VHH binders against Adducin-related protein C1289.14. Designs and how they scored, part 15

Target 1, 324 residues: Adducin-related protein C1289.14, of Schizosaccharomyces pombe (q7lky2)
Amino acid sequence: MLSKKFTPLSLKNAAKCINNSLRSTYAITGVNLTRGLATNSKVDPKTYAPKPEFSSIAVREMLRKSCLHEFTDEEVATRIELAAAYRLFGLEHWNENILNHLTAKVEEPDGTASFLINPYGLRYGEITASSLIKVDEDGNIKHPGVTGDVFGINRAGYVIHSAIHRARPDVKSIMHNHYPYAAGVSCVKHGFLELAQTSHQSGPVTYHDYHGIVVDKGEQKSLAEDIANKDILILRNHGIITAAESVGAAYYLMYQFLAATEIQTHASANALGDMNNLFIPNNKLVEKTFDVTREKHFSGAKYGIKELSAYMRLLDDLDSSYRT
Key: E = the ipSAE of ESMFold2; O = the ipSAE of OpenDDE; V2 = 0.75 times the mean of E and O plus 0.25 times the DockQ between their complexes.

## First folded at step 7 (VHH; framework vhh_7ocj_1)

Design t1 (from r3 with T28K G54S R58Y S99N A101I; at its last look DockQ between E and O 0.29; V2 from the best seeds 0.00; counts 0 for: pae E 15.5 > 2)
Fold by OpenDDE, look of step 7:
Formats: sequence, C-alpha cells, structure tokens
Structure t1 (fold): chain B 324 residues (1-324), chain A 125 residues (1-125)
Amino acid sequence: as target 1 above (324 residues)
Amino acid sequence: QVQLVESGGGLVQAGGSLRLSCAASGFKFSWYAMGWYRQAPGKQRELVAAIYRSGETYYGDFVKGRFTISRGNAKNTVYLQMNSLSVEDTAVYYCAAGNEILFEYLRKTGDFDYWGQGTQVTVSS
C-alpha cells in the first residue's frame, strides 16, 4: 500500500509568479512635479522618504484637507462609501499592495457619468473621501482630490473598470483584487464551485480568459461580452471582479465571494483529491438560496446596504478619517 | 416549468453528420452548464459532451474529436454537432442541465438535475 506523498503545492509560489509580470507595465504617468530647489539639506532620518512628496509628512498633510464642499451630497456620500470600502479592503488585507482598484460612478450635474478611483500610491488604509480622484470614462482626471496631483491614477487598472462601466450602466461600483483564494479559483478549469450556502449568495459567476495586461480596445470589448449581466467576473489566472448597483452591494459581493472561495479551498483540501468526498448541493437549492438572500432583499434593505453600514460603524470606531 | 426540448435527431448513414439542438426554458439558462448524454439499447447512459458557463468543454472518450458542443445563451440553446457518425453512435440523445460541479460529479454518480425527453439518432450502415 504505497503511500504516495502528496507534496503540498505551496500556495506561496503562485503568488510570486503573479508579482513578476505585473511589475513591468505599470507606466506611472509621472506628474511633472516642478523641480523644487534641491536645497542641499541633510537627510533627516525622522522624515526621510525615497521621494519627499510621498513622505509621511507630505501625505499626512494632504490627507488632512477636505474638498467635499466642492461636490454634491450624492457624490459626497459615494466618496465616503467608496473610501470606507477601500479601508475595509485594507483592514482585511484583500488588496495586493497598492495595485488593486475600486471604482464608483457619480452622476455629474450635466447628466454625464464620472468615476471615483484611488490615488495610485496610497495604501488602502490611507484612503479618504477627499483623496479619491474623479475621472471621466477615458480615465482623464476631472478632479484630482487632495492627493491626485501628486499620485495620479493607474490607467491600466482603470481600463478594466471603464470597460465594464460602459457595458453596464446599471453598475455603480466595481471592485477588483487578487485575493489568493479567488485567484486560486481563477487558475483552475472548473472555476468556482457552489459548495456552500455562502457560495450561493454570491450569485452567478462568469469568466474572462487571460490576455495579459488589459490595455487595448479588443480586450475591453471581450470583457464587456464576458461579464454580460453577471455581477462576478473571474479573470482567469489573474483575480476577481465584483460589479453591482451600489458600493455596498459590490463590497458585500466581494466579501461573500472571497469567503466562498476560501470555503472551496478548504473543502477541496479536505476532499483529498476525490470529488466523492464532497457534499454537492443540487441546483434547486442553489437557486433558492440565491433568490432568498439577494433577489428578495433578505436583509430588509437593498443588497449590501446593511452590511456596508455595519462595517462603516466599525471603521468609525477604529479610524473615522476616511470620511474626510 | 423547466423544459429541455431536443431536436435534430433522425436517420443518417455512416460517415454522415447531424446537428442536435436543445432549447431550454423555465430556468436561468446562463447559470447552468449544459450537456448531452446518450443511451443505447441495453447500455447505460453516458456523457457525450458538456459545456460549462466558462465555455470550457468536456467530451466522452468515444467522441475522439468527432463532436462539438456549443451554447447560445441568447437563445437558451445548446448544440451538438456530430460528424463522422458510426453505427455505434445509435442512441437516444438527451439534453441535460446542471451546475458545473454537478456535471463533474455526474460523470461519476449520474445525479442529474434537468433532462430532456431525448431525440433518437440512428446511424445506418
């Protein structure tokens, strides 16, 4: 009875391969920061940063400012919610470094749509309502917030969001990350499995093939086609996207899906490579669970509203600066 | 009411081709993986082909590249293009629907959710 040593494929190595390919193509559109006078000032060990504009002092100074008075009440609310979502991502470590993006649509007074996105360079734990950058559908900055002039945006990342926003006018918020459980699911052919009640609440998922860095119009079109009317898009060999009618809904979808993929990971591990060791729910049960939990507004509010509100209260207890 | 209605079956000569269609209604088609199964007289029902929501496909070992499954979500229809048919392919062909994991599981257990009534395919020598 030869005990074939299942060498546990260390999940650690899969994270390394994704990191190397993403490093090269982030063209930081460098904002021409005016060459401040190189005052020969000695390096201050207490304040030194590789770039002074990204120092703790500089960033804190920027983040103390509020520009919320410049926006409509609706936009202010959206900014606060989106900022909260960023903080929550940071708190839960859902983000890969500074590389992921959450967006929210805002309606301008003239009826056009703009979108809020994070400054490229802030930690998610630093994001405030005023720090969010407003861009048009093409990624042009309409309002830099209090940090956008220094940090700018990740245009490559925004292209994915833009494509989906254009295709889905019903979507207000899009959230993207590379969380290991979800990314792991994106790397297998069978994809996401409806194994538990948590899974069923996420709703239907769709898939997009890996094409590398999303930068061209063709990829945008294919993304739009693949997402169709679904709220969860698995980017193969990449990560996950949630798209929903509110920031709260997008957030909660992300929460549920990540939890579901974690369950899938554990269940798969416990199944010992044999599907017969899994309890597999029937489709009727899956549908029923989804209908009850999402379509019928089981929570007594719009999907995600109570959930986001609850975690906003948590943030308020921890650090309410996201509201500024 | 859930309905899977197969069409396109019939009599064909060996070496010929048929295209089966299955029109689905009464459920969220886009949520389901779709498949074709067949049952010959005196034999067990076997999976012919499956297509998942992702577009990934699975084929029975006997297919050997002769058949192609495809789906049209806009029409809630799944298709089976069958080429190079042989007498051994004579069977009732059934359309089936289930979630992706169930299809994988079904290959082993046969625990299916939705089935069509079947369409007869007869290949003559």
Scores: ipSAE 0.026, ipTM 0.308, lowest interface PAE 5.5, mean pLDDT 86
Fold by ESMFold2, look of step 7:
Structure t1 (fold): chain B 324 residues (1-324), chain A 125 residues (1-125)
Amino acid sequence: as target 1 above (324 residues)
Amino acid sequence: QVQLVESGGGLVQAGGSLRLSCAASGFKFSWYAMGWYRQAPGKQRELVAAIYRSGETYYGDFVKGRFTISRGNAKNTVYLQMNSLSVEDTAVYYCAAGNEILFEYLRKTGDFDYWGQGTQVTVSS
């Protein structure tokens, strides 16, 4: 469990604080303290949570803080962009409770790479730039963010991201989910069909036979081999991954691909499950559409930049706290 | 102009070997799955071998380990090495290119996007 993963460190820190403050730890004079640890056990209906450190009051207090002053301008920008992506996943209902992750690479001043990831225990709608945890390639925490002493990372969930980041130095951001239409496509033998212009903009996909929740060294190697030089990886019977040169690009690909899988689902239903009832575009048209939108920079900017910027303005209108 | 040009066919004695080549031009070769089909006189066209963009391969049941398909993306060429040939392998061999994501469908239907003109393979004895 999450509370069990970071409980030893969090409880040790809390115990140290108690030892550092006798007034906070031993509040009652004239009582046998060896038999009574605390005299206040009331449940407050306004603040109750199954664990006090997970309460709305405790979490809101942490999330109001900023640690952005501790980081380079480039890391701050990346944190804001990734936090925005988390919020947008939440708005789109691409968030899968607290179980999955988006990552972004940051370059440290010494030239090494570090990676940003959500705290395990926060909803996507709660993520802020300061709440993101910075880890090394192996998932060891380099900076806990404002909530990381309470909410660490899901190391098992990070393994797929780290395998791809190691294999693809050109990739800055990796995004993953089990959105039902995309997960459905991962379950069919014919896979993804490039049926419409929306589908053509996503580009080529690759596939990986997902072996389950535990990803050992052998599967990490095959993941790297299977994604190759592509930006979209379908994990059979599981979900999908986008991997791209920027947070905006990874988000754009996720948006386009998820929309394309929904189109495929509707088209397949209208075709009564028979591929002979589908108009399948010529592959030359598919290639031309991809070249125009992706490789030739049709919009005058690298893909994903204008799109992320537009939706960050939407977030600012709704709740700009992701920038904290 | 999309073009698939087969070469390497000819007359060979039973038990012998041939290597077919198919040079592709006019499309982004690395985006396509490639295949070899054959058609003998009076018979239906049948899949010999296919190769995905990744290099993964598939072979028709009659191949029985005798043929090997490969591709050179740098040269935009797909190859078919045919060993242990028998008179039943006599046919026109066609190169084909099609969308990788629909490869299972294409193998079933033979509805590839592009086809070569074919090269004759004749096995004597």
Scores: ipSAE 0.000, ipTM 0.240, lowest interface PAE 15.5, mean pLDDT 81
ESMFold2 (binder alone), look of step 7: mean pLDDT 84; pTM 0.859

Design t2 (from r3 with T28K G54S R58Y; at its last look DockQ between E and O 0.02; V2 from the best seeds 0.00; counts 0 for: pae E 14.9 > 2, placed apart)
Fold by ESMFold2, look of step 7:
Structure t2 (fold): chain B 324 residues (1-324), chain A 125 residues (1-125)
Amino acid sequence: as target 1 above (324 residues)
Amino acid sequence: QVQLVESGGGLVQAGGSLRLSCAASGFKFSWYAMGWYRQAPGKQRELVAAIYRSGETYYGDFVKGRFTISRGNAKNTVYLQMNSLSVEDTAVYYCAAGSEALFEYLRKTGDFDYWGQGTQVTVSS
């Protein structure tokens, strides 16, 4: 009087099939079907994230904290301004997901320079003054901000900024993106054209040839040489960089230049790709417009100061948490 | 005080090479398209080579791959490398700068905003 028993192998195979099906079903319907089978991994629908440290609860708790008391007044101001710029890039959709980066220089009490950059893993809309990571010129973390060791920096992305900051001690802030209209202009042989008044205010541009995604030491040197003493560098087949003496200046220059590339794109399309169909302003008029609006402080303040201030008030109306 | 100053001209034997330079000052060099023109005695000036701010280049038909124009924006200088020179290349070579927005017109008409004083290139047989 004998009966057959399930073997451990037959039970393991059944659990595997059911578990795989349940994961697919949960993704579609949100119902957890593994409750009837033994598993070591349980999903909490209220708190699940691909990694617990990336969860909304974990990240919100970190971002609620402030470490600003640890820094000089100059660094605190710079952190607030750069965080605002990140939030504004996010609102404008000038970022690509969590990629690309904005940096700002801070003078340490001992006279050395440090640089602020976003944690690699936060949306631009999540950035706070305290979340910014402080690095040395080589990208080594000097202060991780309130996210601790959960995120780091994108070292490949920082290399471009480091090359320029090293070559240009006058530059406080460097901003980079792949905004489609600017990237489009970077792909045409004629380059940027000063077609409209908005375009004339951006000023002269420089160019750097495409060398691929990885920036080695040789390209770092040529980046520095190509930007020279100018504020705008077009990275051919890539995107653009603005570099300026303040966060506000770098931000507003980006604002103006991206608008100018969009104007060029529309103008070129309306001209059916024929430059002879464009009304093209005289070179002296272009120079006059730039001199009046940028170099003579047409707005009554240094370039970018009133503009960043106005947009910080917009941010304060929407969500002032960037100041934390 | 806009100035374009050519250098590098001189006497060279046929088949030889010269490199011309044009140092620019008194204007925002990176805002301008640059060109090289030449004029032989009793002839009209003609375009040798031109270069956009983007680095794209254009050459007169007679160049036939012998010359190369380049620019160093950090050094405010435009260059013309001239190889395989012949007696017919003997001329005064002029550097010019003009609006890029009007570059096609300026290039065809030679009505550039700024000109250098020229440098003599003489090719002997």
Scores: ipSAE 0.000, ipTM 0.275, lowest interface PAE 14.9, mean pLDDT 81
Fold by OpenDDE, look of step 7:
Structure t2 (fold): chain B 324 residues (1-324), chain A 125 residues (1-125)
Amino acid sequence: as target 1 above (324 residues)
Amino acid sequence: QVQLVESGGGLVQAGGSLRLSCAASGFKFSWYAMGWYRQAPGKQRELVAAIYRSGETYYGDFVKGRFTISRGNAKNTVYLQMNSLSVEDTAVYYCAAGSEALFEYLRKTGDFDYWGQGTQVTVSS
């Protein structure tokens, strides 16, 4: 019985985001650079920056401000968690320069979804709860935070996140990076290997073929199909995505997967180029391990909550400014 | 905890009507497309009807105008009004929630995010 073709209405909105990204491939959108202090003053070696708006003084001044009073308690919490995740990525050097993105969904009072993303230009170690930019599903800025008017967002980077968020309403947070261990796994045909207990905790992984740097409408659809209901997506020849029901869960998945890929890297090196030198657990064992770790919140809390909380305490000891 | 609870099934004579209800909880109902599926003994599960967030509806080819899907966001409930029932409509009817963007894909794979336990509909001759 040939069911009438479901026209995926929701993909039409994702396509708009892609079209906008094609025009501004690497351009910072929303940057009003015109407030340049045109002071013809001599270069001050102590404060000089290639662009004054991106100077240490300017950025520090922006980051001292808080706009958290403007948001719901739920959004404030999400902002703090996401900011923590950014700081942790920075601390662990999981990010490639300033180019990667972590997003979190927030519910607006009208029931619509918005998304938090980093300002394009801040180091991950600089990101604060108030610095995060709120955007709609198309990448339009709804709230610039304390830095968004200066830095804007990377729309091209957001397209992937937008596509997945639209495809996965159950997902609250998406994290993407190009960490070498994971990127290395993305470049080999056999992909991710379930070599250790650490690997099994990550859960099922799926793959997306490389189609180039620009994500078009067709690729957006394929991304959605490829990720399906899985929480880990390997972008071949590119990097890794984790998608989960919370910032903590997404973070923990990223942690576990990166650790697993590091193990794979070391194991592969020690195998001296021969797969027969690897101990590879059978699928039943892998599944059993996953079931134990994922079923009924193995940790005694929602997945990733204890882990993120623990590392938030670490951040508090190091630099609690992410909370602002 | 996510729950989809179907109700309204039962025994009905051919030509009769039933109204199925699915009460949803534990997730943001308004963010999901909702659908009714059915599975007859020895047959594959098939889409009966779907309704998007926008209210747009889709129906299986066998429905032929006999069924109407609707949703009440205020009550987090999806309904299936079934009229002119025939013996061939005998099946377990399932409520499902899924992504609008992935709905076609999910329909093919059956890997929906959320499923009800199903309600039996039996149509007697």
Scores: ipSAE 0.453, ipTM 0.732, lowest interface PAE 1.3, mean pLDDT 88
ESMFold2 (binder alone), look of step 7: mean pLDDT 82; pTM 0.840

Design t3 (from n4 with R53T; at its last look DockQ between E and O 0.81; V2 from the best seeds 0.00; counts 0 for: pae E 10.2 > 2)
Fold by OpenDDE, look of step 7:
Structure t3 (fold): chain B 324 residues (1-324), chain A 124 residues (1-124)
Amino acid sequence: as target 1 above (324 residues)
Amino acid sequence: QVQLVESGGGLVQAGGSLRLSCAASGFKFSWYAMGWYRQAPGKQRELVAAIYTSGETYYGDFVKGRFTISRGNAKNTVYLQMNSLSVEDTAVYYCARVDYSEWLPYGTDAFDYWGQGTQVTVSS
């Protein structure tokens, strides 16, 4: 029973590969990283960017690289799935600019949890498996991926995710956005309404009051308390969070919930401001529908697996670069 | 089986306070809005308070800020804090589960399960 001593791959070698690639990208763009030579070089209209490191050329060069060989198969899979989710968010325009976050937990060889998050500055359509940044529970970068050294992470955004991940060890993936239908629901007192079969598939929702843009330690605790064992958290006057046991599940929850909130929006509009014009199903029916669709694995697979897989195939047809 | 068990009722002097509790079991508590009703002798049952899963609350007109409904999802319990009680508040108080077959603000038929009730008596 030969206990193969997994020698910790020294973090030192990952830094060397990133440094060499950054030097090469700056050479191509003529952007001399050397501070000193104010070369009065005329702005090149073809390559100009407000910051050279965020230029199309620079970003493309970074995204051509893969660091997947540095990770376990499980992490690679998670990276690919999460990257797919980002691409899908982008495709559907679920994201607000570059500001939202999807995270996925990865288990390190030592048994600790790390988390994958997007580089802060990439469009969702640019996200690749290798571009995702690995961070610890506190948001410290453990592995920058191929772009993290340049872009970093949004720590403020990660705080919400971190709080929930800490509170919910059963959760592997958290997705957050401000999609207008859902955000609209977050701005009304009655909240989410179980109006349609689509709604019932989302499951129970919980609410968190708005405390401002900065999430302090106290709010982290309250977030944890508010989410409890629910998979959908409505942040009042803000947006929504889905939390689930897989990237696929989190994605599909997001899909269903957004669809449900869209239905609520349309139904509310058609109700002409009168609640009596709505057909509201009883809770027994809602529960029954949920039980059938979620608890009994209605799809014949784990929740979200078939759904994510289907849309990964779509992405493969459109642009498979998310896999790199 | 759905069960709602009220507690905390009793005799209290006018101006006093009581806290009612309703322990819920047999269903996914966090999915349901909960409410309190009361029925005085010879009177119809009336809504005291209701609380949605969102935490939004509704109160009967007679409450006038004296009562507060709250819920503890972790304990599957709904509470009714009653302050400044008067003789007119004497009634059997019932815990109830909301069934969304009818929207709560528009009727009492939104409730499908009831507890056995707890007696609240306010003496002058």
Scores: ipSAE 0.050, ipTM 0.528, lowest interface PAE 2.9, mean pLDDT 87
Fold by ESMFold2, look of step 7:
Structure t3 (fold): chain B 324 residues (1-324), chain A 124 residues (1-124)
Amino acid sequence: as target 1 above (324 residues)
Amino acid sequence: QVQLVESGGGLVQAGGSLRLSCAASGFKFSWYAMGWYRQAPGKQRELVAAIYTSGETYYGDFVKGRFTISRGNAKNTVYLQMNSLSVEDTAVYYCARVDYSEWLPYGTDAFDYWGQGTQVTVSS
């Protein structure tokens, strides 16, 4: 569970996390020693949780702590941005409870790449910069964050991200969900249609066939081949992925694409399910619209920067704890 | 400048196979559906096959399951595997780009750029 790659200061912090996990495990074991014999204890309605380490009190205490001092300024910035993205996904209800995942690449001081991902067991609305778990390309934990000993990562969910990060060194952030309108588009043979101006701003999409929940090595290779050099991958019968050079770009692309899939859903219904009833725009117009929106001067900043910044201010007004 | 370069044509005996390739450049390949048309002497140009960005395919009725269109988005290439060829398949085969706004089969006039063609000749 604990990498020997940690620095001396990191080892001290990791040791504290390990000790806390051991105490929590022992408490659960102690309760199990009374199994099979009646006890005189009563369930406390205010504090009960299926396991003590999952309780609101325990989790809130962990999430109040910060480990940001252990990281470079660049990693701290990335952690804050990714935590904001998690909060925004939760606020928009783009997540499926605690499932789906967002990842971001960080460069270690030695030039190697590591990846940030959510602890498996926290709601997106609970994510903080310090709660994010840092893993290597293979999903081995390099830093557990403030909750990592209690909530590891969803390794099955991480495999899709690692396959793409490995194939695409230019990608900093990958975001995935099963949002109903996008999942619905993933279930139709004709796929995504560039119907409205919002749709034209998302850009070209790629497709990957459904292989079930378990992703083997063959599927990892085909994932990389299917996304190629593009930013949007539709996972047929599953959901979608955005992959971009920044957290802000991946987030805003997701925002635009999800809106576009909702537009397609409504347009298809209004067309009575008949594509002959749709006005499908000229591809040259669609390409022109997309190119304009990716010009640096269109919004006054690179794609996604102003947009993420605006919504980080919204989060700050509501609850700035993601910055912890 | 849009460029579509066909290759893989030639002379083949009836019952044989050919694989045509079309190298595409000068445009954002993954944004467009692609297709193959053919034209025999004295006949109108006719749709052989089309493939959309989703992987969905369409074939002309005369194909009768003998041909398969595919695309390699990483290589910007469209392929046409032709099996069980007959003398009636003799034609110039053209690679074409589909203007996505007029979706096949709903608009066969959606093709806006064409290659120079590759000759396929089937002998008895």
Scores: ipSAE 0.005, ipTM 0.477, lowest interface PAE 10.2, mean pLDDT 82
ESMFold2 (binder alone), look of step 7: mean pLDDT 80; pTM 0.814

Design t4 (from n4 with K28R S30D R97K; at its last look DockQ between E and O 0.03; V2 from the best seeds 0.00; counts 0 for: pae E 14.8 > 2, unsure alone 64.0 < 65, placed apart)
Fold by ESMFold2, look of step 7:
Structure t4 (fold): chain B 324 residues (1-324), chain A 124 residues (1-124)
Amino acid sequence: as target 1 above (324 residues)
Amino acid sequence: QVQLVESGGGLVQAGGSLRLSCAASGFRFDWYAMGWYRQAPGKQRELVAAIYRSGETYYGDFVKGRFTISRGNAKNTVYLQMNSLSVEDTAVYYCAKVDYSEWLPYGTDAFDYWGQGTQVTVSS
C-alpha cells in the first residue's frame, strides 16, 4: 500500500482576472485567506474558533475525507471497530472530554506492530476510522490520518498503552477511563468485589499504584508487572484499564466491569457500608460463570463480537460517519 | 468451615530469620484481608502485619523494614518473612482472617482466627 502522508490541498485553486477577480478558497487543514480578494480580519460569529484550524467548518471538512484505501483490509476493519468504540464511549459518557485514549494494534505488512489512537483535540463523538492516527511503539507518527497534521497525539496518555502493549503481545486493544463508579472502587482498600453474576464475568483484577500524569520508565515496568496476564487493571485513586485480544472484547469487558462497579456501589449502600451484610459468592460459582461466559463463549460467538456488532448497528442508525 | 493452620515457627538466634506460613481453607481466600497477630507472655495481643485483598500492606510500627507479609492466592496461603529478629520478637504468632466490619488498622478486634498459633522464640 502507498504510504503517502497527509498533505494540504493546493493553497490556490483558481486565479481569475485582476479586476473584479474571483478566486477559489481552499482548506484541507484550516480556514485561510485567499489571494486576489480583499479580506477583513473581522470575527465571524457563526464560524469563529480560538484557532481557525479548530473551527467546526475546518474540522468537518477534514473528517469528510477518507484515507482507508491506503491501508490493508485488516487495518481498515480495526480502524472501523476502534472508531465505533470511541463513539460508544462518547454515548455512554465514559470519556473525559479529550483527555483519555483507546488504542488498537495493527500488524504492518512487514510483520511489525503499529498502534491506532485518537487525535488529541477531537471529541470521541467526532472520531472516524480515517481520523485515527497510526504510531509506532514509541508514539512516533507513522500515518497522521485525515486530521493528524492539526491535532497530533497526546504522548503522555499513550505511554500507559505502550507499556502494556510491549508487555502483552497477545493484547490487541487497550481501553481506559475514570468513570465514577470504577474510580470510586479504585479509591477503597478492599477493591473490587465479585458480588453479582455481572461481576463474575470480569475475571480476576489487578491493581497498580498510579503516580500521576507522567509515566516514567520505572512506572512503565511496574504497570507491565502489575497487569501480568490479566485483562483488568485498577489504577488506584484514578480509574481502570481493560486489555483484550480484540477491540470488541476490550469494549465489552469495559461495559461489564463498569456495570459491576456500579452494582458494588449500590450493594455497599444497601449493606449500610458493612461488608458482613453482603452475600459473598463462593469461588466455585464465580469460576463457573467466568468459564461459561468468557472461556466457553456461552453467547455462541467469541467474546465481544455480538456485542460490538449490535452496538455498531446502533451507531449506524444514529450516525454512521465513524466508518469514514 | 473456616480453618487457619500456622507453621514455620521455632527457635532462632538473634539476628536470624524465620518464615511463617498459614494455610487457609473453607472460605474465599482472595476476598479477604489476612494478617498476623502475636502475643508475648504478659503482653497484649498486637497486630504484626496485614495484607488487604487489594494487595496493600500494613505493618505495626515495630516491624517496618524487618518483616514482609505476602500471599499466594493460588495456594490459599499467607506468609510472614521475619528478618533481623530480636529477643523482643519472642511470641506466639497467630494467622487471622479480617472481618471487614472493622477496618485495619482502626479496629481493636478486626480479625477472626482459627488455629493454635506457632511459637517463635528468639534467643540471645
Scores: ipSAE 0.000, ipTM 0.247, lowest interface PAE 14.8, mean pLDDT 79
Fold by OpenDDE, look of step 7:
Structure t4 (fold): chain B 324 residues (1-324), chain A 124 residues (1-124)
Amino acid sequence: as target 1 above (324 residues)
Amino acid sequence: QVQLVESGGGLVQAGGSLRLSCAASGFRFDWYAMGWYRQAPGKQRELVAAIYRSGETYYGDFVKGRFTISRGNAKNTVYLQMNSLSVEDTAVYYCAKVDYSEWLPYGTDAFDYWGQGTQVTVSS
């Protein structure tokens, strides 16, 4: 019968030590790594790079470092997950060169939102948790990670993410690429077709018209309007965006959508240019699949969590350096 | 918490029209099919109309083209435009959220949340 009164321990005290100091204006002091010895030394064919700061030696040295001790556990987790997502994109060749971006929202202690993004210049296979750059909603660097001082960010690319993050506070992670199957779908008038079970799992899609490579303020607004509350945005004549409540969910959506567009590509090819040769499921069946696989958390976990976790284990087997 | 709030019901003469609205909150509206049911006194609740995420619609047999269900995702609202109303259409009309779309239109088990209902009365 012993009613042990669990006295609520007053979590008061931990607020204080947010030391004010490090408003260090990270002026991108270009690490003048160039003060290396102007020795008239002949080009070393083993170490030569077009820019020394982007050399294998320099990059490896940077990536050996960890700054994870500077962040909250939540941010560390987000960094690791996002880094994993980048590595997976690289592994699957979902990225166009170094040009695409995945972002994740981080809540700061003061309640403001920051965002993690890749250094512009790293291959996706090189990205580590510590290499990710933290930026504010405007793309200003708040923390450069271990590589950001050298590489910086692609601000033009971030503008799309920023617009969506602002419009969708429910979204934690945004992933963007130009994968050929999906980009192909973005170039046709009928758009994405719900042709297979794989397709139905990705959920509803929306479209944004092509306005050029530069995203201005007007386009930011239109992007926000077009995405609305959808998690998949097809950028016509450009690529695709997935937006979701977690890195895992965004990753899973990307995986499913790309797979679906691949199926569409193959099906279209086999249809020999005639839509009548396609079996197109009715909307009832589409909705049924979505209900089971997305809304009801069919996996027994939050959407995308098991999927990302599984592939993180793969990365651990291949190269666990993304965790640093 | 899921909330469904119906409006637009009332008294109308036979041959008249009403537009019902259902404001939805507390869930991802765009992820779910929505529906309208009605229940007349002494009768079982019956499906009037349903609308999928895609916008595809389903109607009860008694509708015969008189009613139109639509949805505005931006406003998280589902609508039922009812034209050519008859005395037989007198009922409490309920907005409903779909739980399992695969169960449409086979019964009320397809839905997991209901509004409080709005009274529609059609006079002769």
Scores: ipSAE 0.016, ipTM 0.278, lowest interface PAE 7.4, mean pLDDT 86
ESMFold2 (binder alone), look of step 7: mean pLDDT 78; pTM 0.803

